# Designs tried in a protein design chat: VH-VL binders against a0b8k9r932to1074. Part 16

Target 1, 143 residues: a0b8k9r932to1074
Amino acid sequence: NNLPLDGIVFISVRDEDKAEIAEVARRFVNAGLKIIATDGTSGYLRGSGVPAERVRKIYHGSPNVLDYIRRGEVKLIINTPTTKQSVKDGFQIRRSAVDYHVPYITTVQAAKAAAEAIEKALRGELTIKALDEYHREVRYRAL
Below, E stands for the ipSAE of ESMFold2; O stands for the ipSAE of OpenDDE; V2 stands for 0.75 times the mean of E and O plus 0.25 times the DockQ between their complexes.

## First folded at step 4 (VH-VL)

Design s9 (framework fv_modakafusp)
Fold by ESMFold2-Fast, scan of step 4:
Structure s9 (fold): chain C 143 residues (1-143), chain A 122 residues (1-122), chain B 107 residues (1-107)
Amino acid sequence: as target 1 above (143 residues)
Amino acid sequence: EVQLVQSGAEVKKPGATVKISCKVSGYTFTDYYMNWVQQAPGKGLEWMGWVDPEDGETDVAEKFQGRVTITADTSTDTAYMELSSLRSEDTAVYYCATGYYDFSSGYPFDYWGQGTTVTVSS
Amino acid sequence: DIQMTQSPSSLSASVGDRVTITCKASQSISNYLNWYQQKPGKAPKLLIYAASSLQSGVPSRFSGSGSGTDFTFTISSLQPEDIATYYCQQYNSLPYTFGGGTKVEIK
């Protein structure tokens, strides 16, 4: 089963997406998932009442998100990239997600779809149609 | 060896403020979150909040928001918990506690201070 | 907040008895559960982490099991020094929450 019903969700989003992602992250936590996030995202989530542990940037050393992915602890990645270094870090995260078969989401809409699919699965309401919609929104799962 | 040493017992009147310290040694202070836990007489354990000594970021449980301030001083490797507007219900033992937040090994409180008794009475 | 319901609130057993304590989470917490022992006048001591992992230096008579919402803590052969209150604690989500505690006494 590829739908994460437990484990860790990594979140790193641009400023414009933080407010909407806080609501999605709250839903993941209510479903029993744990959040790790980059410094700016982590601060915003905790300020919004959502528990999230901070994780180091890739170039800053270990442990960082790549270490968590390699250890099999991260079950879902949400990363809405900005320009410059953020996009370059995103490329490394995407490559690692593909290598380790972790779903990778790059938009707020796909993140909302993931939260809905997980909630429906936990309530026993998940349908083939809902799974299809979730998989279409997870770009790197088509592997 | 890792040690967390807390300040001594306090007796306060209602409405007063108390500030408890937790001095650490034997590990890198900035590597771990420092948590505070309240235990009222004959009652169970209640998490109050934590501070990240690396950047001073805090999270405080809803019950204590507005009355609790948690801080860390990296120059002295000391964490603080300040509780204001004291009530008789705040009579308790207060613990500082820390541990490595490793998702794989996963135990946040493998080191505890000895506890500080705070008595609030008129 | 995740509520941790611990049972029983107290128990009395004889030396050598098997003692079982349960802890139920209101939401799935995977294996992110610790068990602590607290003796009168002392700080809590970590016995079990990640639901089933024995802390270094802790006697093997202590064990934990479970995942998701239902967890069990066992003392296989109760000793006099085991008189204490035992607490479960989830660390899956903030705020961290503890069970109500189980007071273990010897008959």
Scores: ipSAE 0.007, ipTM 0.509, lowest interface PAE 14.1, mean pLDDT 82

## First folded at step 5 (VH-VL; framework fv_modakafusp)

Design t1 (at its last look DockQ between E and O 0.52; V2 from the best seeds 0.00; counts 0 for: pae E 4.5 > 2)
Fold by ESMFold2, look of step 5:
Structure t1 (fold): chain C 143 residues (1-143), chain A 122 residues (1-122), chain B 107 residues (1-107)
Amino acid sequence: as target 1 above (143 residues)
Amino acid sequence: EVQLVQSGAEVKKPGATVKISCKVSGYTFTDYYMNWVQQAPGKGLEWMGWVDPEDGETDVAEKFQGRVTITADTSTDTAYMELSSLRSEDTAVYYCATGYYDFSSGYPFDYWGQGTTVTVSS
Amino acid sequence: DIQMTQSPSSLSASVGDRVTITCKASQDISNYLNWYQQKPGKAPKLLIYAASSLQSGVPSRFSGSGSGTDFTFTISSLQPEDIATYYCQQSYSLPLTFGGGTKVEIK
């Protein structure tokens, strides 16, 4: 099974989703993935006992989430809608995700499904092709 | 009810400065970027730039760089666009516009001001 | 900058006709494409976002399709109140850019 276990999940979610996303993020960490997150999300995750590195706003400079995406280190983006998100940062992150073909998820339900799929792959219950197809399906279903 | 109410029409001479206001009601002003759009007579729509009212961050289209200043006053829930060194080709209707950014679906402008006509006489 | 090219620049059609407007982006913009209607003397009004999503309160005769670089806006049965100029607009990257517009008139 040649799954990417050394990778980063970028998480930026609205306040209402943080509790459920913290549980999902814990599952990713247990699977060997690392978490980077925006200020409010990273603070919540750390307060919940989930290791997460704070990522800088893009305007503030480097290193920021774009640097991680461009280096191929970000393997998944979880971003639920929020009225408080910096629109400028959102444009740049989204454009980079599309350009670098990073899967993205915009709902809690899809994030839970992604965690389940990764855990099944680690237990040997899914083939590498089935996991790849699941990630592509989750991406399109989340749009 | 969301409302974007712009200041009234202006007549200016070349070289002057105009400052247009956009007063917001019906939503939390700091939650949404405010955009400015120019429409010259008989022409299409052109994005000028935006401001994040929460922290004052802006981005201005290259065409307007150095001549436009976009600001927000959170004490009055009012955004401003100031265009200096006016030229006859700046004669246009100017709109403020805003909307909800969504990572999956982009950034449509749901709400528009009524427009402010600026005439630069030559 | 992403150039948005609309076709046609104007058209004239009869009430009840199917009207099709195209918008081409100079690069892949995924589905980050909006359509606006502007009636004379009025501010633009959002009709379609995310290429194909109908804004609340917009009549179902309006629709959009496409992804990547080629987008289509359709009025299934033209009505007299649809006389307007229609604009596409990309929200993929800054600067935000609009198409040149398509003026729709009734024969």
Scores: ipSAE 0.234, ipTM 0.728, lowest interface PAE 4.5, mean pLDDT 86
Fold by OpenDDE, look of step 5:
Structure t1 (fold): chain C 143 residues (1-143), chain A 122 residues (1-122), chain B 107 residues (1-107)
Amino acid sequence: as target 1 above (143 residues)
Amino acid sequence: EVQLVQSGAEVKKPGATVKISCKVSGYTFTDYYMNWVQQAPGKGLEWMGWVDPEDGETDVAEKFQGRVTITADTSTDTAYMELSSLRSEDTAVYYCATGYYDFSSGYPFDYWGQGTTVTVSS
Amino acid sequence: DIQMTQSPSSLSASVGDRVTITCKASQDISNYLNWYQQKPGKAPKLLIYAASSLQSGVPSRFSGSGSGTDFTFTISSLQPEDIATYYCQQSYSLPLTFGGGTKVEIK
């Protein structure tokens, strides 16, 4: 699992996680990453002062998150349990993440660990502990 | 408390159409896909398809394509499954089912209707 | 489509026995496997999700394990109320598919 130092992070999280994820997203943006998000996530992020581009649901056409994944632009996916996210989209996103070797995070804690690891990496302060924490929380499997 | 309450048993002739309802309560109807599952007598469970009550989008298993229509009425929080051109092998219990989505856990069916028996006979 | 092969189709065991049911997916489905219990005349009930997560309110004697293509459902100590048919189901991709079921009876 590669730690993204540039590129796009796709975020789609449940309402109760949006506040914490907004802070994580801010850290990503400050680190030079771009945020794209669906549903109410992008709106919340922007409302919180975090730049986030809204991306279409997959069945609403292109460009959607799959397009960005296929183009190799999405370097990280954050997707916490949500009642609003399309299950169908979730299936496809998950599959694409695996197919294109994009790490995905499913918890707020993992997201925070990722942000910390990215920041430390950029400062040249990356430690084994930080990497272990990141890798422990980030899921990736090859099909 | 989440409840899925389905319409009553149906007896139909071959070639007829049956429409089963599933009324939900205890959660936001539009937040979750509603699935339909068929179970023939003494047989296993078979996913028929689902509807997104939010926008009406549906996916239907290939086996039922062309004969099944899944819809949702947000004004009444009711999902429907309509099966046309009924045949004897359509005799089964039909369930509506839904659940929470988790990116890491998938989409289990946390909640089920009580089932609707459909009998197709001459 | 992902085929789910469940075995055995039926089994009979004594109260207190350890019961094991297996489910094999035709392809890697990670941990996106659920187990259901269905008692006669009743709707299925979710017991295990994400291959090994116990649904709320479900007795601890029920468990699930596995990932990828091979999964196992276990009843550590079979109880009379556990007489039912059990089904695995993949939620990895559409169409959603179930195993053939395992009818569990008590001797």
Scores: ipSAE 0.382, ipTM 0.794, lowest interface PAE 1.3, mean pLDDT 91
ESMFold2 (binder alone), look of step 5: mean pLDDT 91; pTM 0.939

Design t2 (at its last look DockQ between E and O 0.74; V2 from the best seeds 0.00; counts 0 for: pae E 3.9 > 2)
Fold by ESMFold2, look of step 5:
Structure t2 (fold): chain C 143 residues (1-143), chain A 122 residues (1-122), chain B 107 residues (1-107)
Amino acid sequence: as target 1 above (143 residues)
Amino acid sequence: EVQLVQSGAEVKKPGATVKISCKVSGYTFTDYYMNWVQQAPGKGLEWMGWVDPEDGETDVAEKFQGRVTITADTSTDTAYMELSSLRSEDTAVYYCATGYYDFSSGYPFDYWGQGTTVTVSS
Amino acid sequence: DIQMTQSPSSLSASVGDRVTITCKASQSISNYLNWYQQKPGKAPKLLIYAASSLQSGVPSRFSGSGSGTDFTFTISSLQPEDIATYYCQQSYDLPLTFGGGTKVEIK
């Protein structure tokens, strides 16, 4: 039941998923969530009319995505696989997400399920089916 | 077909330096980190470090810091591992290895070089 | 550093036997565990990633299970070509670390 009803969603997705993720991100913003994203994703979202704050690469210092996670402000991570990604940054972000109990999503399908579940929760209409779909698609890690 | 082809066996004296190459073909060299793994005779596998060929960013395991330099040359699609101040315990097979990193699945190495034997003897 | 403790260090089994190898992590690594096979004189070969996902082209007699700290690798029916040393490896955190290996022999 770790639905993110307020706070920040971190989004970093491959080019093929940006259009669909922009639609999902719009639903998050309409639900009262804020978006932070890496340069390419942030640029796409802003160009699509979705407010998103660009975050620095970790090696450029603070504030970066790790700072937001460590402050407990990031409530959900959406990261779809890409051919190229900073493996070192990936390890650091994943370690922090586990340590701070931030759920993560790696597919567009799961991101859509999360948006639907959040919208229904805010309307007071959350069903067992919607909650089951969300939990099936989202990984929450202790430790 | 993905191939990682390493340079040939080397015999070195203590205190010398060895530089092993790993030539890549069958994928875009700059898209994947290159890793180096040591296997001493009769022993298990030990990760030494990696390089991102795109920008040269590297990381070296604490055990090897100060003696290991890991680099990449994008003009030849070749990664290098240089080990200096060689000791007898550096006698080992050295592998280059790579794979696809995925946030949810981790970082398995699905492509390995054939290995390079380095013998350090006086 | 995350220590990976692999057991047993060696085993001997008959063709057709079920073989089980365990790997324990010094802290939770979620499902970020890989299994490799290394035949004498050869580079390691990836068999299983993400604890239980079978690499493409790997025979279905190989399987993996577990999460957190306790992981198991199984060969359901040992074949002569399975003589090798098997290694687990965590990819949860740096430095990447391997288990000590399990040498599998046919008796």
Scores: ipSAE 0.260, ipTM 0.740, lowest interface PAE 3.9, mean pLDDT 86
Fold by OpenDDE, look of step 5:
Structure t2 (fold): chain C 143 residues (1-143), chain A 122 residues (1-122), chain B 107 residues (1-107)
Amino acid sequence: as target 1 above (143 residues)
Amino acid sequence: EVQLVQSGAEVKKPGATVKISCKVSGYTFTDYYMNWVQQAPGKGLEWMGWVDPEDGETDVAEKFQGRVTITADTSTDTAYMELSSLRSEDTAVYYCATGYYDFSSGYPFDYWGQGTTVTVSS
Amino acid sequence: DIQMTQSPSSLSASVGDRVTITCKASQSISNYLNWYQQKPGKAPKLLIYAASSLQSGVPSRFSGSGSGTDFTFTISSLQPEDIATYYCQQSYDLPLTFGGGTKVEIK
């Protein structure tokens, strides 16, 4: 799995995780990554001073997150557990992530680990241990 | 405690329409998709469709398209499944079910109603 | 649609026996496979989610494994209270689909 050093990170997280994810997102932005997010998430991020572009739901038409994934622009997906997330969209996003080999993170801790790994990589400080920790937390499945 | 309480048993004639309710408590109704599952006597489980109580959006399995209507009333925290043009094959127990969703676990049905028996007979 | 083929359709085993049920998906569903237990006259109960994650409150004798297309549900030591029909279900894509079920009885 490749660490995203550029490109887009898609973020969709539950309310209780938004504060911590905002910090992670800030680190991504500082590292040169672009953030796109669902309505609630993007709103929170922007409110926290983190640039985040709102991406429309899939059933609302294009462009949506699938378009970005298919274009190879989304390099990482962060999606923490939610009580309800668009199931129809979620299935498609997950399937696309697998099909296009886009790693996805489902915990705040893993998101933080990813941010740290990216930062270390940019500084040339990435170690085998750091990579192992990152890979352990980042989910990457193949069909 | 999460509870899904369904309406009582129904006996219908062929061609009639049945509407089953599923009242929820113990959680925020709009935070979960509500699913409906059919189980014919001695048969397996079959997903019928779901509704997003927040906006009323639905998805229905092809088998039931045109005959089933799934709705949600946020004022009463109640989901409904209406099946029209009933036939003998529709005789079954119908369950409402819901669960959490995330990329790691998918969408398992953590909570189930007690089921509603619908009998279609002449 | 994703078809779920479950086997066997029924089995009978003794108390304490290891019971194994298999479920095969018509296409890869990663690990998005759930197992349910349904006792007569009752609603199904979630036992395993994400192929191998044990639902809270479920006895440790129940387990699940597999990924892709082939999955296995196991009862390490069958107990009398385990008499039920078990179902697999994929949550990888819509429409959601179930296996045909496995009726487990005790000799």
Scores: ipSAE 0.197, ipTM 0.769, lowest interface PAE 2.5, mean pLDDT 90
ESMFold2 (binder alone), look of step 5: mean pLDDT 93; pTM 0.948

Design t3 (at its last look DockQ between E and O 0.37; V2 from the best seeds 0.00; counts 0 for: pae E 7.0 > 2)
Fold by OpenDDE, look of step 5:
Parts: structure tokens; C-alpha cells; sequence
Structure t3 (fold): chain C 143 residues (1-143), chain A 122 residues (1-122), chain B 107 residues (1-107)
């Protein structure tokens, strides 16, 4: 899994994680990445001063997150456990992530590690240790 | 504590309609998709469909399409499953069920109602 | 639709025995496989999710393994209270589907 230094990050997180993820998202934006997110997440991010484009649910038509994934525009997915996260869409999103080799993160800690790794990469400070830490937190499973 | 409490047993004639309720407590009703599962006597579990209480969106299994209606009332934190044109093979226990979702764990049903027995007989 | 083939349909074992149940998906479901325990007259209870993750509060004698199409549920040491029917269920895609179930009895 490669560190995204450009492109789009898709974010959909549970309410209790939104505050911490907002800071992570801010770091992504400052690093030159673009954020797209589900309704609740995007609303929170924008409310926190972080640019985030709302992405449609898949069953609401195009363009949706699958379109961005299939176009190779989404480079990273952050999805922490939720009580409800467009369950039907979620299955398709994960499947597409695997099919198109898009890494996905499921914890706030992993998201923070990703942000740190990206920032270090941009500064030319990325070390093997940092990469290992990032890769351990980033999940990628074959179907 | 999360609880899903379903309505009581029903006895119906063929051709009738039954409506089962599932009242939730212990969590925010709109934060979970509510599913319904059918279990005929001595048989396995069969997923019927779900409702999103937040916006009323539903998905129903093909087997039940045209006969089942799943709804949610956010004012009472209650989900409903209505099955019409009842037939003998609809005799079963019906469960409401819900759970968490994430990319790593999927969508297991963490919480279940106690079940509602529906008997369809002439 | 994804078909889940569960085997065996029933088994009888002694207390302390290792019990193994298998579940096969008609197509790859990655790790989106859950196991439930259902006792007579009761609703199913989640035991294992994500193929191998033990649900909170579930005894450690229960475990799950597998990925893709082949999955295994294991009771390392069968206890009297484990008499029940066990079901696998895929949560990879809709419609959600269950295995046929395995009735576990004590000799």
C-alpha cells in the first residue's frame, strides 16, 4: 500500500471519532489531499473548518464514492466502526477498495499514523520504521 | 442496555395481513438499520430485509418482495414488519435484529428481539 | 445470491469433546462471516464475527477461522450449556444469507 500524497481521501466515521478525525483530515488537506465524506462526517468536518465534499450514497446515484474509487481518484479510505454507515453501500465500498487496491483504515490511531507518515514523506523524513508503522495500521485484504 | 422488544404472538388466516412491532431502547434508534429475520418451525434463519429508521429507506429480499413492508416510527422508536397475503408457509418466528458495521467486521447482528410467532392456519 | 453450505446438519458429542462445524460460501466473502448460537425457544446469539473475532462476553472455548469461501467454527471443549443450533451467516453482500444450521447435542 502506497502513501497517498495526492488524490482523494474518503472518510466515514462514527460520532465519537469525528473530533479526532477532523484533525487528521485537516492534516490531509494541508498535505494537498482532498476530502470526500458521508453526510454526517462531511458536515462535521466543514463545521470544523475542514473542507470536505459530501458524497452521495450509492443507491442515490452518481457520482458516488464507487465512481471515485473506480476512477482511481480515491487513494485512502477511513472508516471507523459505526452503528449505521450505509450498510449496503459499505459492502460495495469495501469490495471496490479491494478490487482497486485502495487501502482502508478502521481506527483513529491508524488514521493518525497515516497522517504522520504522509507529512514525513512530504518533508523527506520518511523512515523504514515509519513505513512499517503505517503499513501495520493500514488494512488491505484480498477477497 | 440495548433491548429489542417485539409484539406478541399472532394467529392469522390465509390471505390475512400481520404486522409485527419491534421497540428499541438503550440506543439511538436512527443510528441502526433494523433487520427482520424469518425462521420457520424446525428450519433455519432467513433474512427478510432492513429499514433505515433515519430516512425510511428499505431493502427487501426477493422472496418477500411485494408482500413485506418494513417501516420505522422514530417517534416511538419502533420498527415494523408487515407481511400480507399470508400463507401456511409463513408460519414462523420472526425476529428483529440489528448491529454495528465497519469495514473490518462487517455487519453482524449484535442485538435480537425475542421473536414473534406467527401462525397461519385455516 | 451467496449460498452458505453448513455441515454437518447435526452432531452428537461428549462433554469435553472438540466440536467442529464448517461453512462454505458459494463465492468469496472475505472475512464477512458470523457465527450464531441459538438455544431452543430463544433468539440467536452472536458468538463470532469477522470470521474469527470473539464477541464480547463469549467463552474462549468458542472460536472461528477461515477466509474466502471456507470457514470453521470450533468448540474446543463442549459443555452441557452448549447444546444449541449454530448458524453461520455471511454479511458480505445483500441479501444476507445463513447456513442451514448445525444442531449440537450431548451424548
Amino acid sequence: as target 1 above (143 residues)
Amino acid sequence: EVQLVQSGAEVKKPGATVKISCKVSGYTFTDYYMNWVQQAPGKGLEWMGWVDPEDGETDVAEKFQGRVTITADTSTDTAYMELSSLRSEDTAVYYCATGYYDFSSGYPFDYWGQGTTVTVSS
Amino acid sequence: DIQMTQSPSSLSASVGDRVTITCKASQSISNYLNWYQQKPGKAPKLLIYAASSLQSGVPSRFSGSGSGTDFTFTISSLQPEDIATYYCQQSYSFPLTFGGGTKVEIK
Scores: ipSAE 0.137, ipTM 0.749, lowest interface PAE 3.1, mean pLDDT 89
Fold by ESMFold2, look of step 5:
Structure t3 (fold): chain C 143 residues (1-143), chain A 122 residues (1-122), chain B 107 residues (1-107)
Amino acid sequence: as target 1 above (143 residues)
Amino acid sequence: EVQLVQSGAEVKKPGATVKISCKVSGYTFTDYYMNWVQQAPGKGLEWMGWVDPEDGETDVAEKFQGRVTITADTSTDTAYMELSSLRSEDTAVYYCATGYYDFSSGYPFDYWGQGTTVTVSS
Amino acid sequence: DIQMTQSPSSLSASVGDRVTITCKASQSISNYLNWYQQKPGKAPKLLIYAASSLQSGVPSRFSGSGSGTDFTFTISSLQPEDIATYYCQQSYSFPLTFGGGTKVEIK
């Protein structure tokens, strides 16, 4: 999978995963990512204090999750098996993810690893920037 | 154990209507779409449409639009397919079928009803 | 609509033979391809999903491969109980569509 540093994460997970995914989603929000989610997932996230926009069912209008994917706005998909996910929506989301090369994650463990990797990348980028600023100062004084 | 039990064989005249039932057990009826598949004698399989029992949303293949109504009754865990204006070419076995959608695996039909034979003859 | 062209329409083989059936989609369907077995008078039975994933309880002599538009189903060593008609089916988009079927017989 590709790990985003900005953009939208689409989340749709089974009930058993919602508590752990809420913590992961909070880490994404803290890292500057936005969350869109399906019905029960979005309700759980908002009830847990995580801002998440509910997306429309595909046939109920725009904007829906496919619109976000097609615009290049969805950078990551987290979808664990659910017994309640609409088959028709699932087909279109999977097809769009393949067609638009959106990385996807299907387990809680992978989602937690993604959050950690994003957080380390942000810290590593700050370290790289700090080192770059040091190098510029040294070069400037030498010149 | 998941079971899909269909109503019995039907003999109909051209222009009539048939309504086939598919009663489910062994899983939560509202969690999965129910699909209907036609198989004419000696022919292959043809998808007719689906219903989402949770909210009644449905879709019907273009070939059957205007003649097929697919519904679900959550009080009895039963899906229905009604085919109207029957023609002789509607003579077929009709299956209900369902499966679990998985983002990485797609949508295979894990479970099938036993089939209902409909014969349309004048 | 996505057309699924399955070939051959029938074949005869001896017990122990390797049997190969092909399915071609009219457009790319990625790996969203299933294979079913249907014995006379019975409902279809899922054998393979996602092009190559073997369904639970299905003997390992059955396999599938392919992606995009061209898919292959193989029985590595034909057994007498494998006499059936085999169908491919795409689950990429609605309407879901099936191949025309391949009737497999023992010589």
Scores: ipSAE 0.029, ipTM 0.638, lowest interface PAE 7.0, mean pLDDT 84
ESMFold2 (binder alone), look of step 5: mean pLDDT 93; pTM 0.945

Design t4 (at its last look DockQ between E and O 0.43; V2 from the best seeds 0.00; counts 0 for: pae E 5.0 > 2)
Fold by ESMFold2, look of step 5:
Parts: structure tokens; sequence; C-alpha cells
Structure t4 (fold): chain C 143 residues (1-143), chain A 122 residues (1-122), chain B 107 residues (1-107)
């Protein structure tokens, strides 16, 4: 319990998904996660008021998502499929995600479900902690 | 209806070059990588490489490096595989193949050409 | 390169028999494994992708299972039209690699 929940969500999505993903990314940031994204996605997110650090796709060089994955910093990958642009990078990101045990999500609906699960986990953890703190306070003041 | 139609059988001598075509219809040619697969007589399948038809970017398996050139012509929706310095062990059926990449499902080959038999004999 | 070891190399079975083919990867490939059927003189045909997902139009007697390094392909009740060679193939990393094949014949 010495370290806060630190983690990065990598986001690289097709244009039609960007609006819905921006809302999901906002939920991640509110939950204490950081966002890294490719140029088009990072630009959209920042324009929507969601902090996101730009990163290159693996094919285009460093810094890229592979660098962050190898350091153990990426906790979730959201990459919606494209017809073409992602095939070569998709192999490398997928392999790295599997090798480093990083969850990988390919749809907006799964991304929304992930945000909900993280929010529920944080609420459940806070609820348990709040109850524990209440019980401790009562016991210190036990009559 | 997706179709991959390959050029006809060829008989070649050792040291020659063969160039096999794969003409595509029924989908947007530039949207999908084209793969080439070798099958020697009585043997299994072996991936040779692929090309991205949109920009001509290719990767070739190490075994075939230096002898295989894979290209695409978007004006005719046709992919090509050229194998040079032919040897008798290059006698095989050659397939073009493609499919839909999905990160969660992988990269299965949904569509295959009919195959092109290349015979290399002295 | 990821080596795919397929067993057995051939088998003979009667119509109605359950047949099982195994495929072992030299390193973990998660569930990125495909199964193809190839009839004599024909191109391969995709049967199963993602280890266990049945391709559209493929009879339900075909199934697959496994993850990581060990995979199984099953024909629950062999039919005469199932005489073919079956190949596994990993799509985890380049180069893409196939198993050596399993030739299925009627006894």
Amino acid sequence: as target 1 above (143 residues)
Amino acid sequence: EVQLVQSGAEVKKPGATVKISCKVSGYTFTDYYMNWVQQAPGKGLEWMGWVDPEDGDTDVAEKFQGRVTITADTSTDTAYMELSSLRSEDTAVYYCATGYYDFSSGYPFDYWGQGTTVTVSS
Amino acid sequence: DIQMTQSPSSLSASVGDRVTITCKASQSISNYLNWYQQKPGKAPKLLIYAASSLQSGVPSRFSGSGSGTDFTFTISSLQPEDIATYYCQQSYSLPLTFGGGTKVEIK
C-alpha cells in the first residue's frame, strides 16, 4: 500500500470512435489513470479537454507504446481496428501486450465496460475503507 | 463474392525466375495485405511474405530473403510474387491468401487463390 | 520463429469416429491459432480461428480448444467428405507458421 494506483492507458482509435472514446478517457483520468495516445487520437483528446501524452505507433519509431509496455507502465490498451494501417503495428502491439500481460480492448463497448469496472472497483474499495475507518473510530471511543 | 485468381502453371529450369500473379475481385484490393504461401509436394504450408497493396510495403520470411520479391499493382488489382534463382526444391504449389485482421481474433486467411504449380526441372 | 508441432502426421478412422489432432507451439501464442482443411488438389479452407471460434458455414462437428502452447482440433463424427489434410497455423508473430499437417483417411 505504499504506492498509489499508477498506470497508463494507451489509446489509438479510428476517427469514428474518437468522440465516444474521449468520454471513456475522461472517466479513466478521473479514476487516476494517465493517457498516452497516437497523434490523431491524442490531438482529439486534448481538444476535448482530456490530458493525453502523444506517442508514436511502433512502426514510426520512438517514443512508442512498446517502450512504455516494456517498462511495465501500460495497464490497458484500447486499439480499435482499422482496415489497413494497424496490421503490422497490430502484430507487434498484440505480441507485446500478451508477453507483458497487458489487457487489450478492440471495441468502444468493451472500453466503456472497462471504465465502468474500474469506477466500480474504486467505489467498492472506498466503501470498504470508509466502513473500516468508521469501525476503528468507534472502537477507539468504545465506552 | 471474393475471388483470388492466380496465373497458370509454369515449368522452369534451375536458375530461372518465375513471377506469379494473383488478381483480386469482390473487395477493395488496397484494404487488405496479400500473403504468399508455398507448399512443396507432399509437404506442409509455409508463409513466404506479404505486401501492403496501398503503399507497396512488404515483409519476406528469412528463408526466402534475397530471392523473393512481392509487389502489388493497384491499377489492375493484382499482386505478384517473383522467385528468382530457382532450385529443384522450389517445385511447389504457390498460393496467394488474405483475410481480415482483428486484434482479438488474429489474422486467419479467409480467402485463398486456387494455387499455381511451379515445376523446376533440369 | 515459432515452431508448430502437429500430431499425428496421419491417421485412419472409420466414418462416425471421433478424431483428435493436437498442435503444440514452441512458445505461448495465447489463442492466436487457426485450423485449416485442405482437400486433395484444393486450396486450404479456414475452419477455426482464435483457437475455438467456428468459421461461418463450417459444420458444428468441427471444434477447437486450447490456449498458450497446447491446442486440440476435434471432428466429433468423421464423415466421408472430411478426408483431407488439416493444418494449424499461428498468427501471434511473424513469420506466420503452420503445423506439419495431419492427413486424415478412411480406414
Scores: ipSAE 0.122, ipTM 0.674, lowest interface PAE 5.0, mean pLDDT 84
Fold by OpenDDE, look of step 5:
Structure t4 (fold): chain C 143 residues (1-143), chain A 122 residues (1-122), chain B 107 residues (1-107)
Amino acid sequence: as target 1 above (143 residues)
Amino acid sequence: EVQLVQSGAEVKKPGATVKISCKVSGYTFTDYYMNWVQQAPGKGLEWMGWVDPEDGDTDVAEKFQGRVTITADTSTDTAYMELSSLRSEDTAVYYCATGYYDFSSGYPFDYWGQGTTVTVSS
Amino acid sequence: DIQMTQSPSSLSASVGDRVTITCKASQSISNYLNWYQQKPGKAPKLLIYAASSLQSGVPSRFSGSGSGTDFTFTISSLQPEDIATYYCQQSYSLPLTFGGGTKVEIK
């Protein structure tokens, strides 16, 4: 139901996850989604042949990922940080994600599941089981 | 093994300035924010602020703004908390603390210094 | 700022008893809630993170639950070594804030 079939996916992941996420991102692009990413992530994606627009960090001003979220353009967030690098921006991104009901993924496995679910949806092959698996891995607003 | 070792107890007069150190080992100093937490005698924990050792960026709680300076020395892997214009209410144990970040888990304080007692008295 | 209201402020229970502490956030913090244990004269120790995740090395008798604004910390069977003050803390947004603490004693 919150599975994006169009729009923008924001990606910001750890170095060790970038290789696997590049393949996921490629699947998103092939499915018609657009990618925006932080500096390091976007650079890696482009280097891997995956179109990805660099988005500035929040403290560097607008436009940044929050602007895209508030516009309703970001439909999915993939973020696998483990260090302080994304902490400050993360506070604001999480808040915006919740406020604007944008699902977020924090693991490579969940990202892969999302890609598969999107592809199946586009082919009209989405099953209840597939949806359950996707929703189990994707986090939504918790009230 | 991660260790946060703080400087020793301090006794100060009102109006004075105290500077506490927190030396880290067992991890890359610049990879995590260093937090400072105040605990008055018999009271709870209060977040004072943090520093990004990588670039020196700081955030300080409103309560302490103007009196607290948090810094980091990457050459010695040491974080500092300086509190000026000391008053009796500043008598407390001060902790440095840090932790790992995860988008789904937040930012818990996995590691704590042993605390530094600061006594402000006339 | 997000205020964390913790209750009760203190409690006394017998060894083996189930102990429950609650923490309420002034606004939704999703699952970004941590629980700490602090023994007298010692620094706090992380027990639970992300509302319900048990920190490595922490006994299984400790648990956490909740999401949004209401959270619960539980000791399934209170042990003598559990005498301490427990604190909740939100890591949802700055400034980071703690609950008032709950002092746990044994009868």
Scores: ipSAE 0.246, ipTM 0.770, lowest interface PAE 2.0, mean pLDDT 90
ESMFold2 (binder alone), look of step 5: mean pLDDT 93; pTM 0.948

